# Miniprotein binders against q58433, part 11

Target 1, 377 residues: q58433
Amino acid sequence: MLFMKYEGEIAIGPVHPTMLEPHRLRLFIEDEIIKEAELVIGVNYRGIELIMEGLPPEKISILSEKICGICSHIHVWCNVTVTERGCDIEVPERAEYIRAIVEELERLHSHMLLFGHAFEVLGFETMAFRAFMIREPIMQILGEITGGRAQYSCPIIGGIRPRCNIKESKIPALLERLEKFEENLKKLLERTVNDPMIMSRIKDVGVLDKKTAKKLHALGPTARGSGIHSDMRKMGQVPVYDNFEFEEIVFDDGDVFSRLAVRFYECFESVKIIRQGLKDLPNLDKRIYNPNYELKEFKPIDVYNEAQRGQVYYSYGLDENGRVRQVKIRTPTATNLACMEAILPGHHVSDAELIIASCDPCFTCTDRMIVVKENKI

## First folded at step 25 (miniprotein)

Design z1
Fold by ESMFold2, fold request of step 26:
Structure z1 (fold): chain B 377 residues (1-377), chain A 93 residues (1-93)
Amino acid sequence: as target 1 above (377 residues)
Amino acid sequence: SKITVEVTIEVDGKTYPFEFEVKSPRRLLEKLYQLVYKLEDNGVKEVEIRVTAKSPEIAELIAYFIKLILERAGFTDIEVRVEGDEVEVRARK
């Protein structure tokens, strides 16, 4: 009997020009069942690291804003923290609180964006619009705090930008807007878990078991959906979070539902953190910046933080001339895509987009998916 | 299915119409954000946005979203009309 093979492409994301290479996603299938997957990230962190070598540390933050644009705040926060720790620069407590508040607002809008995308992939467009609608008020709050619609750069070495200071008079309105967001999020969660059509597509699908997640070093909500405690905010890596009562969200089943549920419940924890931070601000000293810091030579220091997608790692030192040396930057997308690559075999090709999306890969990175069909006798 | 957006802006008493089509909710959001940024950058004081949605429920959601982003851009006189699948938003600063 003659058998035929088929090969095709599936596009899964927009083009993002700040990366040197596009992502390459390939599926090899037989009888509509995935046999192998190749999920190759095109991000060239060596190129970014080389561009940063030899620059003053103040310029690294500006460059990061333009090169690594999607989650600018966490990258800028990591950058300034390396220099602050290496040079023993005191950062006012108020500035650290506001850095955390802005990051948690970024976590909210990023998780809502993923929910909207997941609903879109599943074909539930009304639910996608609901998620995006719930997200928009958070974008408004971020714009008010950071001073611009595309400006997320709150941290500077030694503090925060003056316009990112949150006036006490604005706090009651911010708290009220967070309450409304929380109520709308509860409704979205209820609509999701009570819809058997949605649940049938995400429950028990794309299972990443705990052993595999550990072996391949899953990070962030991807790891926490598989029963792994992985939150840098709870592991002593980001000291300001010691001031807030919140829970690390962990699910054990490792399916698409679990990875999404981690993010849903993390939004409620982010609201708790922001609320506590806003209520504490009036009791803190009013300083937001240390103008009297001095830069000094230091050997590379490792800094970890928890972005919406998981662990972010920055490391560099400063030489005798005040220039950045030995830059290393790592983000969770490559590792988490490797986890999805490992679990895709055995799934029907129609589940591929959802499973890949469930680790929240960078949708504004350049990536394409190619499906390759093979029939065997 | 496609969502069609027709935009009319007024600058110095002259009217400038244009349109675009999108295939997904996320792409619609991206285009609407880009539109609002252009309105701000060019000092536009009056705009009309018309959307042909895929259903009445989606039309209501889009209308609400457009109102929110125009409010963020400083428009204070916003009129919203939704009839079936059709959305019409008129906004003035």
Scores: ipSAE 0.348, ipTM 0.786, lowest interface PAE 4.0, mean pLDDT 82
Fold by ESMFold2, last read:
Structure z1 (fold): chain B 377 residues (1-377), chain A 93 residues (1-93)
Amino acid sequence: as target 1 above (377 residues)
Amino acid sequence: SKITVEVTIEVDGKTYPFEFEVKSPRRLLEKLYQLVYKLEDNGVKEVEIRVTAKSPEIAELIAYFIKLILERAGFTDIEVRVEGDEVEVRARK
């Protein structure tokens, strides 16, 4: 019986000098059916955590930007928040609004990138190009706000960088560009759901049921595609979001379609948040930075936020000399890949890449290497 | 299933032709981003980009993308021509 076994390996995540290996997903295949899958954890933030030990908190922001080229803003935002909460530093309301606006723009472009990748994996190249085209105007808006081509981080301890302040005269044009993005997103969604060939590849494929998702601690849209309420923005962890009316998006079927649909509808919610934030800015105090604070010693505290892939966790304390201690950083990628590992057996090998992509893991090492090199300062 | 990109840049009155090939839409967009950032980082004032796409529809999408990223990089005199599956973009700052 079992007259042959094939081992396939899909490398997931970046290759860095401080990391021994990227994540590896080994597939054991017989007669084109996946019999077993094995996740070999390679990406480890422990090395970055050790480098951060003993540094001033301002220096941690520079390192946080390098963790993920697609999600650098959320990492910087988490970092400054740890220090702000630990030192009881007041952050101007306008700065918090702009932090959220930039994060939601980051969510938009990241989700669009995933849609393009998913279409590419499925062989629907025209749809992949459409997703990338719809994404580009969001990249332009981010560049205008942050001044960065690939890194969009604007938080600093106590506020935001001055160049990230959004000029009120620019708001009407930004709102118009968001409306165009929303229209194009609706068209992309309609093309997707009305195409039986696309739907046949994503519906009822790669099912992660709610029980398994809970057992394996699925996070973010991966969890929300399986019926689990998991959005840190709705759980009181990121207070600025209390100012915006938006919905947590949850689907119950746990298939590839559901995980993608959560992200599609999250884009519409992100547009709602950005629009509300932009409309509120003229009514807010003009301050974007609090210069009147002192760093103080504090024991480690936990900060949670919601990246496009799910929960991001930062924890550290500050010692008596203003140095960062006991750094812990967690992102959802490894946990969500473990969920995909668990559900892959029984699927045809041709579905493997799609199922893995549907939890939005890190893209190829080339993408990360290019972003890091081009944005190294 | 390859897309060929031919680039001609002008630096200090001298022209430099080169090309690259990519196998996927995402890789193409990455390479185009890299190209445009390199053009800006090196102070390039004039560039010609030619792309051989797989279809006329893809050519139109690529042409639009190239125009947008060149505009973000500060090019203001951008001429775009799409004929069948061929894209030609000429840009000057």
Scores: ipSAE 0.265, ipTM 0.750, lowest interface PAE 4.3, mean pLDDT 82
Fold by OpenDDE base, last read:
Structure z1 (fold): chain B 377 residues (1-377), chain A 93 residues (1-93)
Amino acid sequence: as target 1 above (377 residues)
Amino acid sequence: SKITVEVTIEVDGKTYPFEFEVKSPRRLLEKLYQLVYKLEDNGVKEVEIRVTAKSPEIAELIAYFIKLILERAGFTDIEVRVEGDEVEVRARK
């Protein structure tokens, strides 16, 4: 009986790889079943951390924005927050609100990108295009707020850039676009859950049980899809979110469906946050930047935030010369990919890309499985 | 089946045609974004985009998507035509 053994490789990297090598998943396949999976971590933050070492904190923000094209805002926000906390810099409430609004918009467009990709992997090209279309209004809002294409450059030490100030006169139009987005998202959800072909491909597939998720330290929506509470916004790590009413979305089944569902339903929560933020903005102090701060020496401070993929961590100190020291950056991608590595064995090879996609790694243009070695025995 | 995209750009009274093929929706999205960024960077005032889609339904979706990205790029006069699986978009600033 001729059985086919082959090795496949999936490259997973940021959409805009500047300095980061993509992760790679190697799959050992026998009779179309994954026997083994090996994750090769390509993204090494050590190189970036070394470049940041000894720089002034303002220069680090520029570098942090270039780390990831999809989650640039959260990196910059975490980065400036370290200096702000270390130096006891008061950030105007309006600036923190706008930082949160931009973050939730970043979450929305990132989730829509994932949904489009997941539908593509499933062979539902029409649904993929629909997801990408639904994403565009969010990109428009981001463009109007930040004046940027992909790099928002919104946070600075002590607040936000003047161009990122949301004018009261624009709020009605933004709310209208959000409403339209939410309506379209509901329609997409209804179409998805009522399609038995889609549901059969994502339910009970790629199950990460709660015990394994805890053991492997799953983060964000990957953890939440396995019944684990994991949201830095709810854990009091990002104080501005205390002003907003929203729910942490958690599912228990740990399958591809659950991981996608967490992200789908938290889109509605992100819309709620943005609406609340926009509603409050006119009543807040008009200051968006505190120019009256002094940099002081401090030991490394831990800063956490909740990116679209989960917990982001930044830490550094400032020396007597105002230079950053002991920079540490952690993102959830490697940890969540390790969870997918653990559950891939035993699955059909045709589900591999979907299972991997369900943890929302940063995708490159080359995230298709490539056959690396074929042995016909 | 491939999605074929033909682009004609007018710069300083000269027309520059180029074409590309893509196999996936995501790849199309990426290429269209790259295109729009190039249009902005070069101060292009007029663009024509023709797309042959896999189906009429997908053609409609592509047409709307192209419209949206061009609007975001500051184009204000956008004409969209869909005939079967063929999309034609003309835009001016």
Scores: ipSAE 0.560, ipTM 0.866, lowest interface PAE 1.1, mean pLDDT 88
Fold by ESMFold2, last read:
Structure z1 (fold): chain B 377 residues (1-377), chain A 93 residues (1-93)
Amino acid sequence: as target 1 above (377 residues)
Amino acid sequence: SKITVEVTIEVDGKTYPFEFEVKSPRRLLEKLYQLVYKLEDNGVKEVEIRVTAKSPEIAELIAYFIKLILERAGFTDIEVRVEGDEVEVRARK
């Protein structure tokens, strides 16, 4: 009898199928145990940076919105902020509040999608449907505010799109809808932690210790699940968040449970931020846009924000002709996948998809394990 | 295990039935989003959706989801009936 070496490959969804390829993790498996994992980068930010070079900043917003359909708002927000800071453009306080409210709504729907996917990977289909059902009201709110079906960005240079202004008469209903979401999220959490079958699959599984997380530069909930403070909203990088009381959620065990628990509990913090923001809006000046700005030449400006998956970084300057130069874009997905790559060896293949999912890579399509022929050299 | 979805669209007094099956919750959501976006893009004013779910609890969850996405697409007259594993949604604009 010949024992065959085989490898599995998991394709991680496209950012834009005609321009960008998904990330892939190749698994080298013997006797159902992962022996090695290899990350194949599909998203080429060097190429995206080159495409953006020399464009007007308004066109950078269009391209940045398309980088990730699930997190398009944070990319557009980072982009407009680079230009706003570089050109010293005043942004109305109301616009900054709404940018944060929309971003926290984006965080909610993205985390719910991950929970549904994790339950589906584990074979808990009823729980997966519960997560997706709880998510849909958040998608409806985003659609009402922004008009988008799949891309919910609202920032423009100097403010927000006029349609994204939140009418004060709608705020009481929005607050009630958030309360219902919060109730359903509590029930989902209780069902999860009280189910020994679920807990046995996520507790003490896929451990990313603090030392390894630091060495490999884990970001966002992946880092916070391993005891690392890593939240740009708390590190002074996004000033509007100074107006809201919320906690950075950190767990120490670094297992799948911890990475999911960070996301579960920070959903409650997102609700707190949205609630505070909505309650404050009636007391803010009504301006949502600064029409009187001028673009000017500036040297590269660094901008950081906190996407659902962690730190997002944008940097560029404008030349004398108003063209974007020296573009740098960094997102947490490739870095966090590298952390999963490092810890996968030694785990049973049945845990592989869950461990990978727990860092929340950009899953926007159907993912599956692909068996690939043994490779030499 | 599979979930069966039967759809009947009415356009200009004519009915157009079709169906599909899905194997996973994520795929069901994807297909339902695609359906509803097509209904909206083509100005469909009346639709009937029937789902044979795997359990009464899943049927209730699916019914709620279908109602919400149809509301987002502009349907305001939505009738939902859930009996055991069976979901029936009838919607008009």
Scores: ipSAE 0.377, ipTM 0.795, lowest interface PAE 3.3, mean pLDDT 83

Design z5
Fold by OpenDDE base, fold request of step 26:
Structure z5 (fold): chain B 377 residues (1-377), chain A 93 residues (1-93)
Amino acid sequence: as target 1 above (377 residues)
Amino acid sequence: SKITVEVTIEVDGKTYPFEFEVKSPRRLLAKLYQLVYKLEDNGVKEVEIRVTAKSPEIAELIAEFVKLILERAGFTDIEVRVEGDEVEVRARK
């Protein structure tokens, strides 16, 4: 029997033009079983941090927005929050509400991309297209709020851009679209959980046990899929979320199903947050921007937020000249990919893409597995 | 099975054809979004998109999706035709 040993590789984005190489997951496969997995980190945030060093805070916001096409808002929001806290800048409540609404919309569309990709990997192309279609109403809402640009550019230091102000007259139409989204999401859930073929492919597959998840410092939905609480919104790190009633979704089984389920049920919580936010907006002060601030020197401060993939961290200081210093940026991607690296061995190669997808890497830049070397033994 | 996309753009009375092949729904979407952004950036007012799908069912879903993307791009007059595995979408703004 000719035993085929081959090496597979999966490139994992984001591939930013400034980032020379994506992350790569190398798989060593024997008899269609993954024997070893190796994560090669291609993206180094250190390069971005160095570009940001010595720039004014307004310019680093522009750079932060370009880091990721799927999570651009959370990067900008986290970034401006550092300056706002460091300089004691009051942000109008309405601006913080709109920042949260846009973030939850970003979460929703990102999770729908994940579901579409997961169905694609599973070979359920019809379900993939359905998930992508369900996503479009969210993209429409985002377009209406942000002015239809590829980059939302919603947060600025001291508040939000005027174009991102949600007019009261638009709220009914936004709520209607959100309701339609939720209804379609429920239908998608029902179809998925009632398909035994789908369930057999995701249950008890790619198990990240709680101990391993803790050891490897899993974050966000990847951690929550293994029974670990990990949500900066619930940990008091993002004060605006104290105005909203929502649940942190946690599952215990640590499999692909659990990691997908966390994100699926979190979509309903995001819808709840958006509804509450939109309901409260008419009663808030109309101010969306504080123009009356001065930049001050401050030492590096830590700011956390919760992206769709988990904890995002920004830290920098401002010098006497109003220039950013000691920039640090952390995202959950490399950490969560390392969790998938740890659990891939022993699985069939056909499950590799699904297991990796279940930690929600940046799908816009994630390539399919390619065979990079084949040895006939 | 490949998804083939043919795009015809009319700019200033000249027709520019583009063709690409994709193997996955996600890649199709990504390419369609890139296309739409290019159309917006260049002020294109008329576009024709032809897609060959893997099945009639998928063709219908692609047609609906293409329509939604073009609507987001500000196209207001959108004609959609599905024949078997083939999708034809014409849009104007």
Scores: ipSAE 0.558, ipTM 0.863, lowest interface PAE 1.1, mean pLDDT 88
Fold by ESMFold2, fold request of step 26:
Structure z5 (fold): chain B 377 residues (1-377), chain A 93 residues (1-93)
Amino acid sequence: as target 1 above (377 residues)
Amino acid sequence: SKITVEVTIEVDGKTYPFEFEVKSPRRLLAKLYQLVYKLEDNGVKEVEIRVTAKSPEIAELIAEFVKLILERAGFTDIEVRVEGDEVEVRARK
């Protein structure tokens, strides 16, 4: 029998003609076993940061929305928060509630998209279709609230866009639709955990132990699947979440199952947050934005929030002319891919896509790029 | 194997047929969302969609999904028929 060596490459993240290139994860394979993995950083936030330099803060929101199609809301929310905190702009409580409700809806649809993708990678196509079916009602709700097709951003500096206000008369129907979603999610979870074929592919596979996760700075569900508490919503970074009773979901085994299970169970927590938010809205003041604010000069401040993939970080200041300076933007994808890079050696090549998918990098159906280099011994 | 989708759009009394094939559920999802954008952008009031799926079980799931995306696009008169692995959906606003 001859030993065979292969080289594979998977492109990860957005491909933009002028601004961003995808991350690349190169795999060096011998006899179907991954021997080495190499992350080649493609997404360069320095380019986006430079383009944002010197712009008015409202313009930053437009650019932020384009960074990721499935997480545009969290980016816009982070951006407006930098300006709001730096300029001491008070945001109406109702607006903060709706920002959180929309973000939790964004978390739900994003996690469902990941589940469908994971099932597709595993070859369980009926389960992939089920996940996409369960997801669609959430997309409908987002579209109804925000008016967006693929971009569901509602924050503006000082509040939310007026169309994003949730009328009290619509709340009962929204609650019923959430109950149906929750019911279907429970069925999907049961189908998954009670299927030995699915479980054999995800349990004890792609283990990221707690020590390695800490050393490499894992974030979000990737970290929480390895026993690390890492949720900006629970760490006081997003004050509106103090109004909601929910749990930080943490698993300890660090395998693919654990990273997916964190996401499954936190979907139920997102439903709890949305339900509580919707029920509270009728008792809140009706104001949804503060039109009487003034921009002022401020030194860079840090804003953290919890995207579906983990911590998102925005920092900038405003100069005396109201222009954004010293922009820094960080997302969890590159850090979490570095964790996958570290654990891939020793795994069979057939598990590579699943392990990578389990940290939820931004994949499209056309983003995979495999470069195969065959070497014989 | 592939999933084949045939679409017929009616605008101002004229019909515009087209088709596409996809190899995966995620690609079908992407193509169906692109279809929704086309229907909305062009003010389409009548559409017919035929899908040849890989199995009867997948056909039933696709039929339900197609109904949901058409409802999202504002169609209210939706007729769905599933026979074996074939899906036929006719929709009007």
Scores: ipSAE 0.369, ipTM 0.791, lowest interface PAE 3.8, mean pLDDT 83
Fold by OpenDDE base, fold request of step 26:
Structure z5 (fold): chain B 377 residues (1-377), chain A 93 residues (1-93)
Amino acid sequence: as target 1 above (377 residues)
Amino acid sequence: SKITVEVTIEVDGKTYPFEFEVKSPRRLLAKLYQLVYKLEDNGVKEVEIRVTAKSPEIAELIAEFVKLILERAGFTDIEVRVEGDEVEVRARK
């Protein structure tokens, strides 16, 4: 049995060189068919948790922001929420609205990156560039809100940074840009679904059945692509989202198409959320930060939110010295990776990259996909 | 087929040329963002970017994309030329 070992290092993980163990995907291939897939998770969340142990909450927020370059906001938001709930810190409603708006913008730009990558993998470079271009207006909005820093640093304990306050005078321009984004996204969708070459490559490929998805505890769009409801925003875990009307996008077929479609249609829901948030902002109290709090000791509490990839979980306690204890961080990445391992067997090697892409591994690190070529053993 | 990117930056009256090759649109994007961050961090006021694309159609898309990235970086005077598969972008801030 000539196992061609395709060692693809998918670097999935924190941008920091010292924590970058790349995710290693090992494909065992026989006659161009994947027989087995082994995914080694390089992200040592346990190592991050250990570094966070005994630090003040503010320092943890800084560390959490560095965990993922694409989903930095959700990590910071979850992190500060633990302290806020544990210490009974009131967060101004305006701050929570802005946190949600920034999160949905983060979701949008992340999904557009994924679409661009998926088109690239499919060999549709023109469509890849179009997806990346459609993303830029969202990046601009994020830059305008957050002050142009790669790290948004929007949430702080007790609210948001002053620079992240959305002025009423900017709302019309933001809405116009969002409308243009939505129109362009719709055009991209129409082009995609009407291209039989694209559709033939993504339909009935890389099927994760609902039973297997449940068994693996699939989360987020990976679960929703297999007909599983999985959205912390809809499960009451993030109260600010109760102010918004939006749908949880679910598809039943579990294929690459379904996983991509979930994210595509979810973009329109994110646009709806942002529009509602922006419309409500002028009517909310202008306070964006509560300075009147004290840190107190509390036992570890669980906080959930919904990243672009699915459920994010943060838990820690605060000791008598204001130091975090028993830090736990869970991201949907590990689950998505297990789903990839389950999906890949039986597929042609040429579909591997597409299947992987459809599960949305963190691409910030994938620039170092070292295709270790053919060692013919 | 590689995408070749030549960047010329002017800082304090000195010209700094940079060249890189990329194999994919995503890698191009990543490198362009890294470039933009460097431009911002160093207060660069003028940049020239030359790109050789795989096709004229892709060249037009790259040109538009580079323009958008530079606009986001705060460049206001952006000249874009596409000749066949070659893109030239000049931007001033």
Scores: ipSAE 0.545, ipTM 0.861, lowest interface PAE 1.1, mean pLDDT 85
Fold by ESMFold2, fold request of step 26:
Structure z5 (fold): chain B 377 residues (1-377), chain A 93 residues (1-93)
Amino acid sequence: as target 1 above (377 residues)
Amino acid sequence: SKITVEVTIEVDGKTYPFEFEVKSPRRLLAKLYQLVYKLEDNGVKEVEIRVTAKSPEIAELIAEFVKLILERAGFTDIEVRVEGDEVEVRARK
């Protein structure tokens, strides 16, 4: 008559020995059914916010880049925007266009990585390799524009780094490569939706209804898969996007399929944005940087943008010495994991990893699961 | 099933063979990126990569992926051969 306890933990988020710990999601399982899920907050943004306190704003970009290796551009963009708005710095239109183009390329490669991971979790290895192969040309384009392979810093206060300016002679080839990516993405989508084995694993699984999603403040594609309009690019928070024709993608069913479908169709919208941006660049002023700005004291202001996982929020002020104060950074991962925490009970343990992956958290290579099993004789 | 990768690098006229095994596509992706960083950081001008995949279809996909990664590392003379489950890539700068 031994009391046995099993619980599962999944480590989620960036792992640095000195700065950040991953989130943990504990699963309590009986007879292979999840009875309870518990989110343990591991990523300590308070720690990185404290490290940023008192630094010049240029150094915040370096730290922001390290928060997410897959989405570093959006973090740097948010950071420079706080200072630009607080100091009333004019950013050239061309620079804002290129910032948006790079962000949409970041959205493409990040969504493709998630698709590859989801297929791997499902055991569809050929589809996972297809997703990774389709993704690699996007990584190559990013490297050509930004010069980085692992991290691709582009925004600077007042503009973009000079090397990130897109040469007009390169635009026709970039457009052709995007067309090929779009064709391959369409084929991947068709293979997915026409495979009943794949569809049976993702349709009607892990349902997050709209009421629960609203109550728990779901963000990004997690929210948009549950019928909630939540795209900062459409809500007036990122003005450069007013120049592009694109649709906010929303599904109503709230299942794993819906959360993945939002991302699939967002990729097509990202291609539309990039294509429009590239075609417009030759007609824009060639200026990419505003050298005539003055840093000044300002009280904290709020900046919002839309990362591939959802809303990213940055807030800080500058003191009289040009030093950053009262830093607050929020990403959508913790709140979206809370949504998964809420819906996991009642599901078979074999669906757990897929359901969790469908909100696109940042996985670590080190996962630990502790399963709690309670038996009575 | 495992995917086996055998690598032969030439540096200063000496050859350095090594290999690794992975069980998942994402793990292979991570290992191949790590390899490319090592090739570029050490100025490697000649590499031979052999992959034993799980199927001919996966072999073709891996072959294209390896070619793209090597092109990013600056290799321009890349020969790819796929026979059944086997991928052979020879690359020179």
Scores: ipSAE 0.380, ipTM 0.798, lowest interface PAE 3.7, mean pLDDT 83

